# Designs tried in a protein design chat: VHH binders against p46559. Part 12

Target 1, 369 residues: p46559
Amino acid sequence: MTAIEKFFTEKSPDSEQVLLKVIELGIDFLGGEWKNVDKSQVNVSRVHGGQSNHMFHVTSSTSATPYLLRIHRQPPSQVFTDTVNLAIFSERGLGPKLYGFFEGGRMEEFLPSKTFDVNDVLVPENSRKIGAIFPLYHSINVPVSKSRRCVHLMREWLNGYESLGGGDYEILPTTVNYSDHPKSVSIKDLNHEIDNFEKWSTEIFEHTLVFSHNDLASTNILELNSTKELVLIDWEFGTYNWRGFDLAMHLSETAIDYRVPFPPGIKMNGDLIDNPPNIQIFCEAYVEADKKLKNRSPSDPTAEVKALIQECQFFWPLTNLFWALSAMKHSLLKFENGVDLDVQARDRLAVYFHLKPRSQKIYEELSKK

## First folded at step 3 (VHH)

Design a05 (framework vhh_surovatamig_d1)
Fold by ESMFold2-Fast, scan of step 3:
Structure a05 (fold): chain B 369 residues (1-369), chain A 126 residues (1-126)
Amino acid sequence: as target 1 above (369 residues)
Amino acid sequence: EVQLVESGGGLVQPGGSLRLSCAASGFTFSSYYMSWVRQAPGKGLEWVATIKEDGSEKDYVDSVKGRFTISRDNAKKSLYLQMNSLRAEDTAVYYCARYTSGLYGDYPVKSAFDIRGQGTLVTVSS
């Protein structure tokens, strides 16, 4: 534990020591009215800290600028990636403002907002808004590796699973009624699936490489209270990746409900997976917003939308393999945080094999030019 | 404004008992599953227990089964956690959470817990 993490975890947010520390940080990084704030005027409330960070909303009864205080728990490499991504999007006005960072933590803008849930993302108007905002993020040039895509992390998780004693994995789905999958898969089988999708994606979609969120579940979408504009948050998986993976990740997550009781704490909706209701509206919004942003010729909007739907359908199973591999590894670590990781892994693998034949057909169609 | 205010924590000896309370306001309490989540020093958030809207279903993490009991009073808009046979390993800040997908996701697992309060500290020590 770092000294600052120990400080914030061992003391109540209402303690004199914490109140004085957040004033010190406010003075050092923000200045202004923080220089004139008394501890009696300060309120520190804990916000969801997650596994990655301890988070505190720091406010006062004065005009001193409120801030969100994030104290890191994650490995330095993930903290570095998330901070760099936030700094870039802060500069572009596409995320919370980054007020400053220090050893073990950072200070950022608190956005008065509603976090979306699965009900919100299934509303057609919201699907349109999400589709329209993706091109803003996909157009950003980020000075990071362009070779570390989703498959890199998938291989790390699978290697981690093997190193923890993992072996053959039985596919017994709990929340989806799919039966068109193998009864079990070996580590060799899963490596082959990763290699095969990487080959297909490189051959037919290499031109679609963009900086991607890679984890756009409903909970990573904020609707600002003041403007109703959307902001995408939690860029800790932000990497260059195939565009269709990023879009398909969001679409796949709209079919999953995490509000069910643990265990299992997860319910996949096969009807939404098989017949996603908003894919047309979502892709239409993306294409239109992308054209406006890039001031490019609208040569055939109907054909372009159909191509993007096909692109999303191609990558959909890969997004489920991605989370299945994560769940397999973390299940062996006995990690518990409101989702049964074995149920998630089994259901996600069942979805992967159910959807894979469609992706193969798309590859065969597009590889013939 | 959604508010969750935890209370009832304190210093207790191993084998002792504590009852935690959570006072909810700013939302329709009776329409949500509610949970208790804890964070031990130097560790991440750990789910402890969940209770259905009407109290008919209850779930617990294996390490507390038979020792902890979650309950709710919808008329009082309150959630409770009765903790018996406390162990040193139960030392943590305990949070009351509304069960919704409206929280920031935790890498590598997506969390459904909406934590608003400052928590209540439970220290189990001789």
Scores: ipSAE 0.000, ipTM 0.271, lowest interface PAE 11.8, mean pLDDT 84

Design a06 (framework vhh_surovatamig_d1)
Fold by ESMFold2-Fast, scan of step 3:
Structure a06 (fold): chain B 369 residues (1-369), chain A 126 residues (1-126)
Amino acid sequence: as target 1 above (369 residues)
Amino acid sequence: EVQLVESGGGLVQPGGSLRLSCAASGFTFSSYYMSWVRQAPGKGLEWVATIKEDGSEKDYVDSVKGRFTISRDNAKKSLYLQMNSLRAEDTAVYYCARHTSGLYGDYPVRSAFDIRGQGTLVTVSS
């Protein structure tokens, strides 16, 4: 526990010490009217939701700028990445304003909003809005590594699984009714799958490298109360990556329900995986928004949408391999996240092998050009 | 269609009590953590209390600990907030919120507030 985390967890938000500390932070990071705020005018209330962080909404009866205070509980590496990414998006008006950060915490804008759920992302109009916002984020030049993509993290997780004593893994899906997969896979098999997808992606899609969210599930999408505009949050997995992986990650997550009772706390919908209802609308919205943003007019908009759907289909299995490897490793660490990690790993591996033949066909077709 | 309908608010004197209710429909209520969230006039949303799917675990914001009690009835698909020893600063619109969770392999369970209803107004004044 960090010193700042101890301070805020061991003291009441109404204590004189906490009120003076949030005034001190307001003066230091925001200035303005905070210099004139008395402790009797300050309100500190806990906010619980969206993350496993200690969150406080700091307000006053004055015109001093209110702020959201986030005290970190997440791993240091993920906190660092998320904070850097938020700083960049804040400067471009694409996320909550970042007022400041310090060891163990940060101060940001509180956005009155509704967090999406799996039902919201299946609404066609919402799929259109999500598709339309992706090009805004994909157009940003972020000064971070362009070589550390999804496959880098996959290898880290697989190496971690092996180092923890992991071996051959049996594929016995529980929530999807797929049977077109191996009975089991070895660590060597999984490394080979990562290597093959990296090779294929580099050969046919290297030109699609963009800064990507890589984790756009419904709970990372806020709908602003005032404007109904969408804001994407929680960029802790944000890296340069192939565009189709980012888009396919969101589409894949629309086919997964985490609201089912634990265990297993997860249910994959094979019908939505096989026949995604909104992929056409989603890709049309992306192409249209990208066209407007870049002031371009493709000669064949229908062909461009078709190509993007194919790009999403190509990367769909890789998004499932990504989370399967994470689940395999963290299952061995006795990690608790409200999801049976073994069920998640088995189902996601089944999805990977079910969809892989389509990706191979796409690679073979596009590599001949 | 997910629906959450709050009721039970009203005008009460300082030191008084109120019991808020939330009727849920359109989802498997017994599978979700549920929360009460409030918004005072001119202020942002503040989390008040959370209850686990089976009612075994409860958490509260420090300012209401010992005064408020969250409970649920899964058979009736209902969430409750018993508010005792009410103070002027408890004046707010109270919302029932559903949690969504279980997203990350690397992160602890992630919960978000899904607020669907109009809320119920609680006014504490003499």
Scores: ipSAE 0.000, ipTM 0.164, lowest interface PAE 13.3, mean pLDDT 83

Design a07 (framework vhh_surovatamig_d1)
Fold by ESMFold2-Fast, scan of step 3:
Structure a07 (fold): chain B 369 residues (1-369), chain A 125 residues (1-125)
Amino acid sequence: as target 1 above (369 residues)
Amino acid sequence: EVQLVESGGGLVQPGGSLRLSCAASGFTFSSYYMSWVRQAPGKGLEWVATIKEDGSEKDYVDSVKGRFTISRDNAKKSLYLQMNSLRAEDTAVYYCARHTSGYGDYPVKSAFDIRGQGTLVTVSS
């Protein structure tokens, strides 16, 4: 625990010590009107939803610029990734302004907004808006590793599962009604699945490598109150990755409801997985926005949209394998998050094997060209 | 379908006590921060108190600190507000609210999912 984390966790937000500290930070990083603020004019409110950070909204009754204070609780690698991503997006006007960072924390712009939920992302117009903003993020050159893709983290999780005593895993889906899967998989089987998808993706989609969010669940999408524009947040899994994985991750998450009663605290919608209602409009929006951003004139826009839909379909099962491996490892660590991790792992593995044959056929078709 | 049903309000004299209850259904109660918000006659909604999913962290508006206590029972899917040393200014309809998880939502009332009719608390002599 850093000194700053101890300070903010051990003291009340309304204590004199905390009020003076947030004024000091305001003066140091923002200057301006913060130099004229008295502690009696300052309000510090805890911001909820920050499982990986202690978050505080710092305001005053003056014209001093309010800020969001994050005190890090996340693993160092995720903190580094998220901070670098925010700095770049801040500079380009694609996320909250980054006011400053220090050992153990950062200060950023507070965005008055509505957080999306699963009902919001299934609205066709919202799917169009989300599709249209992906190219802005996918076009950014981020100075991080291009080799640490989704398969790198998958292998880390599977190795962690094995090191914790994990073995063969039974696939007994609870919330999704699929039966076209093996009854069980070994660690060797799962490594083989990762290796095969990496090989296929490298052979047919290596040219699609872009900086990706990799975790665009509905709750990581903010709709600004003032403009109704969307902003993507929580880039802790942000890496260079195949574009179709990032897009398929968002589409896959629109078919999952985490608001259901615990246990299991998760329900996959097989009808939405098999027949995603907004994939056409989503991909049309992506292609149109990408075209405008790059000032290009595609010779066949219809063919480009169809190719992107196929790309999303190819990567869809891999997004489920990704979270299944995470759930398997974290279940052994007895991690509690309101979701039955074994149900999540079993259901996601069932989805993986249900969708894998489509991905294999896409690979066979595209590898012949 | 998400449902939140408040109860326990009534008429009480200044200095008195009341305990409000909220019964939740249709969602994983144990996975959400929960809040109490109130609306005095002719005024807007005011956030009163918030409690973390596991009950480990609690926060209150300054005017009720030391007088009100928020608590929850995840097994019963119930939220409570113990109100002591009640004042005339505490007169309001009290609503239980599910905190819609996410960045910048606390203590913003637009982030609160209010489903019920509320329970009326009247503090008068």
Scores: ipSAE 0.006, ipTM 0.237, lowest interface PAE 9.9, mean pLDDT 84

Design a08 (framework vhh_surovatamig_d1)
Fold by ESMFold2-Fast, scan of step 3:
Structure a08 (fold): chain B 369 residues (1-369), chain A 123 residues (1-123)
Amino acid sequence: as target 1 above (369 residues)
Amino acid sequence: EVQLVESGGGLVQPGGSLRLSCAASGFTFSSYYMSWVRQAPGKGLEWVATIKEDGSEKDYVDSVKGRFTISRDNAKKSLYLQMNSLRAEDTAVYYCARHTSGDYPVKSAFDIRGQGTLVTVSS
C-alpha cells in the first residue's frame, strides 16, 4: 500500500488531516477559489461501486471547482494506461476532465449523472444512443501500442492461471442452460482457442482495428443529469483492438446481471444471448453516427448494418473467453469481489463454446471473398 | 490490519429474535458500505443485507425483507443485524463484510475477515 493510499484509508473523510489534504490538492492542481476555502466549508464523501480505486467526491459550499479524487490500488502499468487514456479523452472533451495526477492518485471532473444498469441498456432508445457514441471513441488516435490487443491480455491471464497451479478446468454452467460444450478444457485447449480466434480475426477483420474500451458494461456508462448525453468511463482496459470485439463486449454485458445476490452475484440470460433484442437498432445507430462523423455516404446502408451485426456475432464468444480466463486466474488468487469467479468462468466458457460454431461459419463465409 | 469480529449468534426457536454485532478496526469504518453475508450448512455464501456509509440507504435479500434490520454506529465502529421472526432456513454462519473495490468486471466486492457467528434456528 502506498503512503497516500494508507493516508486516505486510515483516516475519516471528515478528519482535519483529510480536509486539509484535499484543500492542498485543490490549490495545487485547480487553484482559483480553492485558495480561499476554509476546512469547515469542505465536504468529502466516499464514492462506492467503482473500480480498483478508493474514490472520493470533494466539494465545498463555495464556488471552488468540485473534483473526484482517485487513489490507486492497481499496479503501475494499469494506472499508466488508464491515465494516458483519460488525458487524451479529457483534452478532446470525450470524458471527464483530468485535473491532475500524482504518485498514487489523480483528480478528475465529477459528472453529475446516473449510472446505467442492465434495465437501462435494454431500452431501445438507450441502445441507439450507446451505438451512436461508439464511433466518437473509435475515431480517436491514441499514441499507444496497436499490437497489444485482447488476445495479449488473454494469454497473460492464462499463463498466470498455469503459473498459480491451474490445470484442466471443468465446464459446469450454473446460470445458463447450455450443454453444447466440452466437459472440461486443458490449458493447451484454451491456448488453441486463443490462437484460432486470433488467426480468424486477423484474416477477416484486420482492417477494423480501432482504439477500443474493451469493458463497456452498463455501469461504465453515465447519463449526464443536465443533457441526458452519455459518457463512457473506466478506460483501464482501453487498447487498440478489433472493432467488433468492443461492440460485442457491450452487447454481451447487456445479457449479464450483477445485481443478483452473492453467491453467485452473477446471472447470465441465455435468451438475450441467443436473441439479442437491440442488436439491429444498436448497429444501425453505429453506422449512421460513423457516416456523419466521417462525412461519408455508404453505397448500401442496409448491407453495411447487416455486415456489422455479423461482425458483432463473430466476436461475441471471444468476449466471454476473455472474461473467463480473467476469472480462472483471479479465482486461484482467492479474490473476494461480490461475484463467484468459478461460476463466472464456467458460465462464460459454456457461452463461448455455445456461440463458437456461429463464429466459425462467419469466418468460412467471409474468408471466401 | 483490517479486522472484523462478529458476535451475537446462538440457538433460538422459530419465531425468535437475535441481534448480531460486528466490531471493526484497522480502517475508517464510517467511509465504507457494509454488508452481512451468510453461509448455511453445506451451501455457498449468500448476501443478506447492505448499508450505506451514513446509514441513509439499506438493501435486503427478498427472503429477509420485513424481518431483518441492518444498522450501524459509526462512533462505535460497529455494524448490527436485528433478526426477527427467525425461520429454520435462516440457520447459517453470519459474516460481516466490508465493501472494497476489486478488479473489473466486478463492481462490488466483499472483504470477509472474521470467523463469523453461528445462528441455529431449531425447535
Scores: ipSAE 0.000, ipTM 0.225, lowest interface PAE 16.0, mean pLDDT 84

Design a09 (framework vhh_surovatamig_d1)
Fold by ESMFold2-Fast, scan of step 3:
Structure a09 (fold): chain B 369 residues (1-369), chain A 126 residues (1-126)
Amino acid sequence: as target 1 above (369 residues)
Amino acid sequence: EVQLVESGGGLVQPGGSLRLSCAASGFTFSSYYMSWVRQAPGKGLEWVATIKEDGSEKYYVDSVKGRFTISRDNAKKSLYLQMNSLRAEDTAVYYCARHTSGLYGDYPVKSAFDIRGQGTLVTVSS
């Protein structure tokens, strides 16, 4: 735990120490009216929209610029990536403004908004809105590596798992009742799965590379109170990647409920995985918005929508392998959170093998043309 | 504006009963898991009970199982906690909370309890 994290977690937001610290940060990073603010004029409140313990909304009764204070729990490399990505989106008007960053935290614009959860993303109109906003983000040219895709991070996690003494992994799903998977997998097996999916994806979908969020769980979607427009946040895994992975990641997350009590703190819905109710509406919205953004005349959308659904279905298992590998590594680091990481890894591996045959069939069909 | 207003607390003798109520407004109540959490004097926040959107699943901390019952009325946008066989250790401020999932990169945080109200005080003493 960093010094700054310890400071903000051990003290009340109403304490004199915290009030003085947020004024100090306001002066240092924002300047202006923060130089003239007295502690009696400052209000510090925890942000409750899905991230209540390490997010603070800092305001004053003066014209000093209010800000959101984030205190990080994540590894420094992920924090750096998210901050750089936020700076790029801030500059383009597609995310909260980045006011500044420091060791262990950052300051950004507070967007009066509702954080989505699993119930919100299952509403058909919300699925349409999410589908429609993806092309806006996918159209952006970001000056970062185009070769560092999801498989690179997956290999880093698997190598980390091995380095920490990890070995064969038994697949005993808890929240899904799938049985069409191996009873266990070796590190060699998992490396083979990554290599095989990379080969398939490169052969049939290399033309679909776009800057991708890669982690669009419901809680990374904000609905602005004033306009009801959506904003995508927490770009710490943002990379150039195959478009279908990004879309499938969001669809996969709509089938997972993290609101269940710990343990396990996670529940996967096999019915939603097997029969996603909003995939048609979601893909229709994406195709329509993408055509409008690129100033293309709408052609018959049926074939294009069917192709995008197939693309999402192809990448769906890979999104689960991605988070399974993360969970395996972080379980060995004895990271404590609201989710049983072993349950998450086992369930996600079960989903991966359950869906993989469909992806292989899609590869076989598309590789012939 | 999301609002949660708790009521129904008071002074009760050991072995007694109280029913707490929470009035919700400013959001689609029927779409959220709802929880009761409490804070005893000089102690941290403790989760007590959670109820699914449609009332079909209910969860309790071990110390209250068989004594407390969580329920909801989606038409009235209200959450309830029926507390029976009350003990001195149940003395706390009780808060109604909208149950939100917390994600922080590849580290799911503990489920966030969106607490908006001032709570309702329950004192169990003779």
Scores: ipSAE 0.000, ipTM 0.235, lowest interface PAE 12.3, mean pLDDT 84

Design a10 (framework vhh_surovatamig_d1)
Fold by ESMFold2-Fast, scan of step 3:
Structure a10 (fold): chain B 369 residues (1-369), chain A 126 residues (1-126)
Amino acid sequence: as target 1 above (369 residues)
Amino acid sequence: EVQLVESGGGLVQPGGSLRLSCAASGFTFSSYYMSWVRQAPGKGLEWVATIKEDGSEKYYVDSVKGRFTISRDNAKKSLYLQMNSLRAEDTAVYYCARHTSGLYGDYPFKSAFDIRGQGTLVTVSS
């Protein structure tokens, strides 16, 4: 554990030591009025956030710039990726401002906003807004690897599962009523699924590589109070990937509710998986925003929207295999996270096999062109 | 320094009861979700129960529902696990764990255990 992580872990937010430390950070990284702030004027509120981070909202009664302080507890590689991505988006006005980073933590802008939940993302107007913002992020040229796509991380998780003693995995879904899946899968079977999807994706969608969020659950979408504009946060999985995976990831997450009691702490909605109500408006909004951003004329808007819907449908099962493999590995390491990882893995594998035939058909249709 | 000190374990007959305690120090106890996790002989860690920072929400693994009750006293910086109707399969070293992950949108998200203590051994046998 870093010295700074240990410090914030062991002390109360209202302790003199913490108040002096956040003033020190304010002076060092932000300057301005922070040099004139005394501890009696400082308020430090603990904010609970994802990714095992300690988060604090640091304010004062003065004009000193308030900030969000994040103390890292995540794997170093994910911290590095998230910070680099945030720095780039900060400079382009597409995320919270990154005020600074140091060993073990960072300081960023606190955005007065509403965090979306599953109810919000199912509202058609919100689906339109989310579809419309994706092209802004997908148009950015980010100086990171273009070969480390979703399948790279999937292989790392599956190899990790095997190295931890994982074996054959029974598919016994609890929150979806699907039965069109194998009773169990071997590690070899799962490797073959990854290889097949990579082959299909490369053959028919290689031209769609864009910088992608890859984890756009409702809780990673902020609606700004002042403007009602959307901001995407938590870019720790941000990398180049097939566009349809990024879009399908968001659509898949609209069918999952994490607000249910633990265990299982997760409920998948089969009706929304089978018949996503907002896929049409979502894809229409994406295409319209992409055309406007690139100043291109619509050659056939109806055909382009239908093609994008097909692209999202193709990648939908892969997004579930992605999180299933993560859950399988982490179920051998973590047992308390408010989501039953075995339930998540089994349900997501059931969804994968339920939707895979549609993806195979799409591959067969598009590979002939 | 963060300290979590478990106590209250021992030998008990099947059907018996035990109350485990965890004394926390070195951090703001009232700001954290807290959990009990256990490790049976020759097995990995198994999550048992979780309690929200204010005590308003409680979660249990299916095998202990209706038998175990998690509680906390923020003024005393203490976490408890009341174990009733104990079974041989409850035999394990029990650890008090601090949650290091936060919540986003009021639901758990990618959390992790911070286990600091040596645990307390519970043996259920005749």
Scores: ipSAE 0.000, ipTM 0.198, lowest interface PAE 11.3, mean pLDDT 84

Design a11 (framework vhh_7xy4_2)
Fold by ESMFold2-Fast, scan of step 3:
Structure a11 (fold): chain B 369 residues (1-369), chain A 126 residues (1-126)
Amino acid sequence: as target 1 above (369 residues)
Amino acid sequence: QLQLVESGGGLVQPGGSLRLSCAASGFTFSDYYMAWVRQPHGKGLEYIATISGSGSSTYYSDSVKGRFTISRDNAKNTLYLQMNSLKPEDTAMYYCARHTSGLYGDYPVKSAFDIKGQGTQVTVSS
């Protein structure tokens, strides 16, 4: 635990030490009216949400600029990536403004907003709005590595699992009633699955590489109170990746409820996995927004939407393998995030094998085999 | 701004009943799983019950199954806990919480409850 993380976790937000520290940060990074703020005028509220950070909303009764204070728990590489991505989006008027960063934390704009949940993302109009946002960031050139995709992180997690003493993994789903999966998988089996999916993706979808969020769960979508516009947050997994993975990640998360009691703290809805209700509306919105942004005429909008749906369906199982590998590694690290990591890993592996045949069929249809 | 206000606690004899209420404000009540948790004097938080946003799904800790019933009135933004067959070990401060289990990696289960009021004291004694 860093010194600053220890400071903010061991002290009450109402303590004099914390009030003085947030004033110090306000003066240093924002200046202006923060230079004239007395501790009696400051309010610090802990913001719940976000697995990777301790978050505080810092306000005052004066005109001093309010800010969101993030104290990092996540690895330095993820902190660096998220901060760089936010700085780029802040500069371009996309996402929250980045006010400053320091060792162990950062300050950013607090957006008065409602955080989405699974009920919100299943509303057709919200699916349309979310679909229309993706082209805005898929179209920009972000000055980060263009070779580090989802499979790179998957291999890192699987290697980490093995290094921590992990071995064969038994697939016993708890929240889904799937039986069309192996009873267990070896590390060799999982490496083969990653290699095979990378091969398929490269052969049929290499032309779809775009800057991707890679973690657009409902809780990373804010609806602004004032305008009802949507803002995406938490870009710590932001990389260049296949477009369909990014879209499928969001769609896959609409089938998962994290509001259930711990344990297990997670429930996958097999009916939504098998029959996603809003995929048509979502893909239509993406295609229309992409056409408008690129000033291109629709040559065949029906065929383009159908192709995008197929692209999303192809990548759906890979998004589940992605989080399964993360859960396997972090389970061995005794990481606590309000979700039973073994239940998550087992259920997501069951989903992966359940959906994999559809992806293989799509590969066979689109490849020149 | 976002608030939960618990009420309905009191002193009751073993075998008795109490109904707790929680008035919610400042958020869209029907969008959230809601929970009751309790804290006995000098001990940690204990999960009691959860109810889905629509009210169609309920979950209970083993210690209260068959004795307690969680319910909600979304038109009134109010959460309820009907407590029957009360035991001395049910003595605790009871808190209403917006249940967000699985959304918070920083804290144990008790801090998955992101809005928590002053609580209401339940004392079961003869």
Scores: ipSAE 0.000, ipTM 0.181, lowest interface PAE 15.3, mean pLDDT 82

